# VHH binders against Phototropic-responsive NPH3 family protein NPY3 (NPY3), part 31

Target 1, 272 residues: Phototropic-responsive NPH3 family protein NPY3 (NPY3), of Arabidopsis thaliana (Mouse-ear cress) (q9fn09r205to476)
Amino acid sequence: DWWVEDLAELSIDLFKRVVSTIRRKGGVLPEVIGEALEVYAAKRIPGFMIQNDDNDDEEDVMEQRSLLETLVSMLPSEKQSVSCGFLIKLLKSSVSFECGEEERKELSRRIGEKLEEANVGDLLIRAPEGGETVYDIDIVETLIDEFVTQTEKRDELDCSDDINDSSKANVAKLIDGYLAEISRIETNLSTTKFITIAEKVSTFPRQSHDGVYRAIDMFLKQHPGITKSEKKSSSKLMDCRKLSPEACAHAVQNERLPLRVVVQILFFEQVR
Short names: E, the ipSAE of ESMFold2; O, the ipSAE of OpenDDE; V2, 0.75 times the mean of E and O plus 0.25 times the DockQ between their complexes.

## First folded at step 22 (VHH; framework vhh_enristomig)

Design v5 (from u2 with K31R R58K; at its last look DockQ between E and O 0.82; V2 from the best seeds 0.80)
Fold by ESMFold2, look of step 22:
Structure v5 (fold): chain B 272 residues (1-272), chain A 118 residues (1-118)
Amino acid sequence: as target 1 above (272 residues)
Amino acid sequence: EVQLLESGGGEVQPGGSLRLSCAASGFTFSRYWIHWYRQAPGKQREWVSTIYEGDSTKYAESVKGRFTISRDNAKNTLYLQMSSLRAEDTAVYYCARETWDAGEMDVWGQGTLVTVKP
């Protein structure tokens, strides 16, 4: 759409006026409005495509905060109008520019509605300066909690929908990948934090537990100093009967796993 | 036999586009985490992009916004759509399967050369 790029040249006040007028007149799909917002954000917010917290100009930070809050206020309510990735970039920026709590809460709610559309890369959000971790894990916990809350609400409406189960399955796979990546990078990731996140999605449908196994194995590999009790607790996240033959073949030779788990896998392998 | 075979490399002008393919045989893509790597002349092999079991993705910062990883699980084929190519993208591109030993690759393709003209 040609007008989308032209609108990105406008000041935020004029952009808001034009978009509001277009919406009031109708005839423009919400996803086109969402595209206009995304193009505007990419052009006008410094570091939008890459998380950036190095703004030294106090006036510039306040100006960018106001711009960002305005863009969030203009988001169409329709679920499909904006991508999950765009919403996550807005959330990252809202933290960097210290936007109000209401804007962040609304963004988190909207991300939770479509978390199954997120990518592992979207969830790898740089932690605030001075923190112990490279990635901000607490933000991701919030997004998962919002997804769980909304899924429970849909279940209460007695909507037996294959789409809801499919969404849960996709989020489980997403979180398996996420846990593997933060386990690989974060030398200070606690066993408690790993388990807490994994348990949020542990009851979700999975075709197999191979992804859970990969996440557990990455955690064990990168944290060799954890106790035997911690290894046992982490390993209980997977059901060894749900491992593929390929995963079982590797797991029975995996010296990182507790002996009890290896024995269980060997025992089940013998049953036909 | 488990194999990965890259194709689609070639010579391209700066700003141009290419689509790389990686055909898999002997295993089912959909259950594995698959990666693209590249190695420029005289440099270490570097990670480019990953696709996870649910088709979720991750990209190196140097290619984010320009490259797109995808796969067709029915055809057991991985793709890397490259756009806005730069001289620094000149490299041999490899696809690799992540093994069950977490973080390690057990199957590599032979590579396909991408050359971006100066």
Scores: ipSAE 0.698, ipTM 0.881, lowest interface PAE 1.3, mean pLDDT 86
Fold by OpenDDE, look of step 22:
Structure v5 (fold): chain B 272 residues (1-272), chain A 118 residues (1-118)
Amino acid sequence: as target 1 above (272 residues)
Amino acid sequence: EVQLLESGGGEVQPGGSLRLSCAASGFTFSRYWIHWYRQAPGKQREWVSTIYEGDSTKYAESVKGRFTISRDNAKNTLYLQMSSLRAEDTAVYYCARETWDAGEMDVWGQGTLVTVKP
């Protein structure tokens, strides 16, 4: 709608007033409001569409923080009013601008409800400067927690176990991919954090543990100095019985895996 | 024989769109992570995009919002939809298969040339 673009030219205060007025009058779909917010964000938030590290002025950051917080507060309550992608962009910006905890929690909650719609790239959220890691891994943990919480709530309300299982399966695949990727690119990823995140989805229904295996292998490859105990603990994340023949073939030759795991895989292959 | 074959390259004007294809053969396509890379003249090969198992995706910052990676498992084909093309997108584009060995690429296509010119 042409008016959405026009609204994006307004100051945040005026924008908020106009949108509030529109909402009060009724007749506009939440999705349209969501669109207006997204267009506004894209235009007014630096690096919103493309993450640019060039935050020059502290004053500017404060202004951007306030802007972002305002936009978050304006999000329609309806789940389908905004896309997961938009929410993730907001979250990324919220971390970058060091927005309040409440806003981040709200965004995390909303993303958690739609986590299956996220991509691995979406979960690579840059941490604030000065941290131990380049990427905020804790926020991903939070997103998973929110997803679990929301799923549990749905289970209490609806007996439809099938939809939730599908969603869980999709999220499991997503997180497996994420764990592999973050292991590759984040050199300071701790074994504890890796395991913690993996454990959150370890009980999710999966047709295969190939994704988990890839994540484990990537982690082990990038952490050759981990202890035997850590290696064992990380390897426990996968069920050897749920590996595909191709994964098994690779795993039995994988020198990074504990011998016990290799033996287990060999054993299960023989009994198949 | 395991093979990847890129196609769809050509000349396009700035702001234009192009769709690349990567045909896979000789392996179970759906189980593998597949990547797009590109190499501009006189530059190093750079990563462009990844599609993971389950069709989750990742993009380089330079192409986010403009490029879309997808695959058709039934056709064993990887795609890269490119939009809002820029001169800096001019490159030979390659698809690559990631092995079970973490992060290693074992199969590369021959590449397809994309030229963005006014």
Scores: ipSAE 0.898, ipTM 0.957, lowest interface PAE 0.5, mean pLDDT 92
ESMFold2 (binder alone), look of step 22: mean pLDDT 82; pTM 0.827

## First folded at step 23 (VHH; framework vhh_enristomig)

Design w1 (from u2 with G54S; at its last look DockQ between E and O 0.80; V2 from the best seeds 0.78)
Fold by ESMFold2, look of step 23:
Structure w1 (fold): chain B 272 residues (1-272), chain A 118 residues (1-118)
Amino acid sequence: as target 1 above (272 residues)
Amino acid sequence: EVQLLESGGGEVQPGGSLRLSCAASGFTFSKYWIHWYRQAPGKQREWVSTIYESDSTRYAESVKGRFTISRDNAKNTLYLQMSSLRAEDTAVYYCARETWDAGEMDVWGQGTLVTVKP
């Protein structure tokens, strides 16, 4: 609206000077500054919006690293100024261009503050070309760890409040959807990795465990050769009492589930 | 009876905008994953966007940043806000419900035609 597209044509030095002047004079919402940064990044960072081939050499990497570090330094401190998805793209780029540890840590901290605002699509980050997996699962694991760490610190220092519990609930649902999607796509996803990620949010409140069931069932469907012990471990992630009637109806006919789980579902259905 | 019914298609110039709607009946909309697909003339039907039960979303690379999926659970209606439309967006757009058996759609709408005239 206010020339965001035009600012993206400037060199990074000029862009920084203009944005700094705008912020000093005031009257511009942090969200507008955030939009300007996002548009600039999308135009000036190769592959920022999509995960295509690297075309960089060592000098290009250093130039892009400097550009990226400058953009991170310009992020407004207000949480609402930038989307979680934008922060995640910045983090991915910061790893690719080998930005300093300080910048990556700050991005992770900011993402952890608002992970509940991310979408499943934001977390489906393509792995580097030549990697073993389609998606980069490790970066997502790091983000979940940061969120968990921050929520644990808040619980230690303050009484639990509705905002913190609501945030945990939203992240739990987000991760359920993420686990379902990576289970569908990644043929080499280990039982250990699936459970490790799921357990990070397993104690978070959920109105329903339908999402957990969907993630478990997708994992079982894609990994029919896992051991009975592994099936048992995976199935413990859900509370059968929290399944909707629709999920229960599917689950009781589901031959992929351990028999004990099916019996539990039938039992809870009849007493409810 | 479970139904999905699309509306809002039409003709638009390049760079224009349209909002598609998908009205759902006979099921609780918020408990399912709902998708938009499209089929251009001479092409296979392709996935466009997903909204999960959590209200989380995902988009095909070809539409990311230009299309927004959303829903209104009170009206049992799914939306696709399309902006910056291009000739390659010309297609019949469908909404679909994913079953509990992942990757399988059990309910499809009849489709609504979007034409971007070059």
Scores: ipSAE 0.659, ipTM 0.857, lowest interface PAE 1.4, mean pLDDT 85
Fold by OpenDDE, look of step 23:
Structure w1 (fold): chain B 272 residues (1-272), chain A 118 residues (1-118)
Amino acid sequence: as target 1 above (272 residues)
Amino acid sequence: EVQLLESGGGEVQPGGSLRLSCAASGFTFSKYWIHWYRQAPGKQREWVSTIYESDSTRYAESVKGRFTISRDNAKNTLYLQMSSLRAEDTAVYYCARETWDAGEMDVWGQGTLVTVKP
């Protein structure tokens, strides 16, 4: 809509006032409001669409923080009013600009409601400078927690077990992919953190544990110095019975896996 | 024989769009992670995008918002929809299969040339 672009030219204060007025008058769909916010963010937030590390001016950061917090406060309450992608972008920016905890929580909650719509790339959220990791892994844990919370609430209300199972399955696949990637690219990923995240989705319905296996193997590959106990713990995340033949074929030859796990895989293959 | 074959490259003007295809054969396509890479003249090969078994995706920052990776498992074909093309996108584009050995690529296509010029 042409007017959405025009609104993006306004100062944040004026933008807020105009949008508030529009809402009060009624007749505009929440999705349109969401669109307006997204367009505004894209135009007014540096690096919103593409993450840029060039936030060198503290004053600018404060201004951007304030702007972002304002936008978050303006999000329509309706679940479908904004896309998961937009929310993820807001979250990424919120971390970058060190927005308040309340805003981050709100965004995390909203993303949690739509977590199955996210991609692996969406979950690679850069941590503030000076941290132990380049990527904020804790925030992903939070997103999963929010997803679980929201799923439980839905179960209580609608008894829609099938829908929730599908959603859980999708989120499990997503997180499997995420774990593989974060293991590959984040050299400081601890075994504890890896397991903690994996455990969040370990009970989710899955047709296959191939994704989990890939994640485990990637982690083991990138952490050759981990203890036998840690290897064992990590490998327990995988149900050997749910591996595809292709995964099994690889796993039985995988020297990174505990011998016990390999034996288990061989055993189950024979029983098939 | 395991093979990847890229197609769809060509010349396009800045701001234009192009869709690349990567046809896979000789393996269970749906079970693999597949990647797009590109190599510009005189530059090193760089990662562009990944599609996972779950059809989840990841993009390089340089192409995020402009490129879309997708797959049709029934057709054993990978796609890269490119929009808002820039001169900097000029490169030979390759698709690559990641093996079960974590992070390893074992199959590469021959590549398809994309040239963005006025």
Scores: ipSAE 0.886, ipTM 0.954, lowest interface PAE 0.5, mean pLDDT 92
ESMFold2 (binder alone), look of step 23: mean pLDDT 83; pTM 0.831

Design w2 (from u2 with G54A; at its last look DockQ between E and O 0.90; V2 from the best seeds 0.81)
Fold by OpenDDE, look of step 23:
Structure w2 (fold): chain B 272 residues (1-272), chain A 118 residues (1-118)
Amino acid sequence: as target 1 above (272 residues)
Amino acid sequence: EVQLLESGGGEVQPGGSLRLSCAASGFTFSKYWIHWYRQAPGKQREWVSTIYEADSTRYAESVKGRFTISRDNAKNTLYLQMSSLRAEDTAVYYCARETWDAGEMDVWGQGTLVTVKP
């Protein structure tokens, strides 16, 4: 809509006032409001669409923080009013600009409701400078927690077990991919953190544990110095019975895996 | 024989769009992570995009919002839809298969040339 672009030219205060007025008058769909917010964000938030490593001065950061917080406060309550992608962009920016905890929580909650719509790239959220990791892994844990919470609420209301199972399955696959990727790129990923994240989805329905295996193997490859106990703990995340033949073939030759796990895989292959 | 074959490259004007294809054969396509890479003249090969299980995706920052990676498992084909093309996107584009061996690429296509020029 042409007017959405025009609104993006306004100051944040004026933008807020106009949007509020529009909402009060009615007749505009929440999705349109969401679109207006997204367009505004894209135009007014540096690095919103593409993460830039440009360090803004403190004053600029504060201004951007305020702007972002304002936008978050303006999000329509309707679940479908905004895309998961937009929310994730907001979350990424919120971390970058060190927005308040309340805003981050709200965004996390909203993303959690739609977590199955996210991609692996979406979950790679940069941590603030000075942290132990380049990427904020804790925030992913939070997103998963929110997803679980929301799923439980839905179960209580609609008894739609099938839908929830599908959603869980999708989220499991997503997180498996995320764990593999974060293991690859985050050199400071601790065993504890890896396991903690993986455990969040370990009970989710999966047709295959191939994704989990990939994640485990990637982690082990990148952490050759971990203890036997840690290897064992990490490997327990995988159900050997749910590996595809291809994964099994690889796993039985994988020297990174505990011998016990390899033996288990061999055993299950024989009984198939 | 396990192979990947890229196609769809060509010349396009800045701001234009192009769709690349990568045909896979000789393996169970749906079970693998597949990547797009590109190499510009005189530059090193760089990662462009990845498609994971369940069609989850990741993009390089330089192509985010402009490129879309997708796959058709029934056709054993990987795609890269490129839009808002820039001169900097000029490169030979490669698809690559990631093996089960923790992030290793074992199969590469021959590449397809994309040239963005007025």
Scores: ipSAE 0.858, ipTM 0.943, lowest interface PAE 0.6, mean pLDDT 92
Fold by ESMFold2, look of step 23:
Structure w2 (fold): chain B 272 residues (1-272), chain A 118 residues (1-118)
Amino acid sequence: as target 1 above (272 residues)
Amino acid sequence: EVQLLESGGGEVQPGGSLRLSCAASGFTFSKYWIHWYRQAPGKQREWVSTIYEADSTRYAESVKGRFTISRDNAKNTLYLQMSSLRAEDTAVYYCARETWDAGEMDVWGQGTLVTVKP
């Protein structure tokens, strides 16, 4: 829309007043308001499209913090008004510009409502400067917890199981990819943290556990110092009966897996 | 026989667009994680983008917002839509399949050349 691009030329004060007026008058879909916010953010927030680590502009940080908090306050409440990717970019920026707790909680809640729309790349959020890890894993745990909480509420309200199951299946596959990537990157990822995240989605429907296997194998490969007990605990995350023939063929020769798991896979292959 | 075949490379002006394709044969495409890599003259091969099982994606910072990875599982074909091309995007582009040995690529295409004229 031409007026959306023109609005991005305005100061934040004028932008807010114009958008508020448009919303008061009605007749504009929430998706259009969301588009206007996204275009504005992309133009006015440095590095919004691509996360940058810049630590030498304190006065700019406060100005960008105020801008960001204003944009978050203007988000339409409708679920479809903004994309999950946009919400995650806002969350990434809110960490970088030290936005308030209330804005971050609201962003997390909204991301949780539509987590199935996220990409693995969206979840790779840089940790704060003082963090132990390269990526902020705790924030992703929070997003998963929000999704789980909200799907439990839908189940209590007797919502459509097919739609809810489809969302859960997509989130399970998303988290398989995420776990593989943090396992590859984070040399200090604990077995407890890996299992804690994986267990949040372990009961979600999956037609295949090949993705779970890939995540487990990446973890084992990149963390060779973990104990035999830890290997056993992580391997319990997959249902061997749900491995494809191709995954089974690799797994039975995989020296990283506990022997009991290999025997179990051979057992199930024999009866197929 | 497991094969990957890239196509769609060519010459383009700065700021232009190009779509690469990678046709897969001999395996169930949707079961694998598939990647795009590129190699500029005199440089090491570098990762560009990944597509995962549920069509979830990840991009290198240098291409984020300009490139889009996608696939059509019915056609066993991977795509890379490139826009806002720059001289530094000049490279041979490869698609690669991640094997069951975690993190290893076992199948590479022959590559397709993308040249962005200076």
Scores: ipSAE 0.715, ipTM 0.887, lowest interface PAE 1.2, mean pLDDT 86
ESMFold2 (binder alone), look of step 23: mean pLDDT 82; pTM 0.823

Design w3 (from u2 with K31N; at its last fold request DockQ between E and O 0.88; V2 from the best seeds 0.80)
Fold by OpenDDE, fold request of step 25:
Structure w3 (fold): chain B 272 residues (1-272), chain A 118 residues (1-118)
Amino acid sequence: as target 1 above (272 residues)
Amino acid sequence: EVQLLESGGGEVQPGGSLRLSCAASGFTFSNYWIHWYRQAPGKQREWVSTIYEGDSTRYAESVKGRFTISRDNAKNTLYLQMSSLRAEDTAVYYCARETWDAGEMDVWGQGTLVTVKP
């Protein structure tokens, strides 16, 4: 809508007032409100579209924090009012600007409702500087938890099992990709954290465990010093019976895998 | 024979758009993670984008919001839609298949040249 761009020129206070008035009057779709918020954010939040780490002024950060929190409070309640991508951007910014826990929770909840629409890149959320990890891995755990919670709620409302299974399958693939990438790029990823995240989706319906194999292998590759026990625990995340022939062919030659797992794969290949 | 073949490169003005294609043959395309890389003159090859199983994606920061990776499994073809092209996007673009060895590429195309100049 042509007026959305005009609203983006307003101060946050005036913007809030105008949007509030529009909403009270009715007649405007929640999606349009969402669009207005997104356009406003893109224009008014530094690095919103492209995350730049260069916010050096504390005062500016406080202002941005306040602005972001205001925008979050303005989000329409309707699930389809905003895109997953926009929510992810808000979440990334909320972490960067150290927004309140309530705002982050709200964003996490909303993203969880649409987690199947997220991309691997979306889940790579940078942690504030000075932390143990470059990426906020805990937030991803939270997103998955929210997804599970929302899925359960839908099930209670008699949603089609097929839809939920499809969604779970997609999220499983997503998380497999994420686990592989975070294992590759985050050197401080602990075995416990890896397993914890992987376990969140380990029961999700999947036709293939190729993705989880890739994640496991990447993790093992980047953690050559882990204990045998940890290696075993990590490898248990995959069902060897659900590996493709190509994955199996690689896995049986993979020296990073526990011998027991290799033997299991060989056994199942022979039984096929 | 397993092969990747890039196409669609050419000259374009700054701000322009270009769509690259990567045709895959000899393997089941849909089960693989496929990547775009680029190499500018005198620079090292750099990662551009990845498409994962289920068509989830990841982009380098330098191309986020401008490039879109996608694939058509029925055609065994990978795409890179480039928009808002910049001079710094000038490079030979390669598609690469990730092997089962974690993070390793085993199949590369020959590349297609993209030149962004006024």
Scores: ipSAE 0.915, ipTM 0.966, lowest interface PAE 0.4, mean pLDDT 93
Fold by ESMFold2, look of step 23:
Structure w3 (fold): chain B 272 residues (1-272), chain A 118 residues (1-118)
Amino acid sequence: as target 1 above (272 residues)
Amino acid sequence: EVQLLESGGGEVQPGGSLRLSCAASGFTFSNYWIHWYRQAPGKQREWVSTIYEGDSTRYAESVKGRFTISRDNAKNTLYLQMSSLRAEDTAVYYCARETWDAGEMDVWGQGTLVTVKP
């Protein structure tokens, strides 16, 4: 515990040697090793705790890239050893310092194992310079794909359905919030991209589709030039029967929605 | 009636901590997206933090790592735990409910003043 902060004062070479020795001797939980890595990263990587891409020197970027790649290589394999938030901060830094593909893939795999623990704010990862969007949407697709892949493997291993359904439900809510935020920010977000992301979690359990409705409505509000066909395709993402009474009341008055959807909502309200 | 009521503001020294509360009445806020905003003297109201339906969160860059938003659904109460307070955090803090018209707030609290002494 207390020695973790002292280790963060060491050069990366010494830090690696000390941590490796501690791991070899045993008796230290993987979670403590993960804490040591997190404290080290927080103190030695500029802007790690506060997402900031300001770098004054190409040599500094190369040094930080090497340090970051070393830290990723030291991550204990145990799922509980590091938090999802720490992994996402490492991923954000890996984009900023242009780390190799292997490191990014490993981070994405690890984040996918724990995606239900992520926050919407964590998923707002700045796009590389030269991209057309403020945030990197493709990286989030990769994280969702990793989650889906690993969930499918857990289903094959006869894991508890309650645990898997709870995890999926949490990810669905997370992605609803994420879609709303990128829809608000990204002027050029295509209907195809919005639908592609939403469909990855569309079959996940939800107690209501109010979150899906909020995401769809934000998309429609911020992209008024899309076609009627695109509006129809986007609106298919929600099950009108699963909207709360409050959401239904708003949706019926919502001129952004296709008329067919409004009629469907009114019909559903009549029959129940 | 739908209502939000903030409390917990006060004076604090730089580096200090405060915990704000926002009590909700007239609605069940567990399925709503709820926000904290603040307004410093002479400045525009600015967003601070959001808590989403599944208790996922997002923070303004200026407060990230220092503030924590949370809620207790059994008490219909939203919290903002503020730590490492700075002079620029001095403001009236408001909680707000996001309406069904996406991106718009339809219910605001009256605010609670936080003063960080220089």
Scores: ipSAE 0.704, ipTM 0.883, lowest interface PAE 1.3, mean pLDDT 86
ESMFold2 (binder alone), look of step 23: mean pLDDT 82; pTM 0.825
OpenDDE, look of step 23: ipSAE 0.893; ipTM 0.956
ESMFold2, fold request of step 25: ipSAE 0.595, 0.621, 0.623; ipTM 0.834, 0.841, 0.844
ESMFold2 (binder alone), fold request of step 25: mean pLDDT 81, 82, 82; pTM 0.818, 0.824, 0.824
OpenDDE, fold request of step 25: ipSAE 0.912, 0.912; ipTM 0.966, 0.964

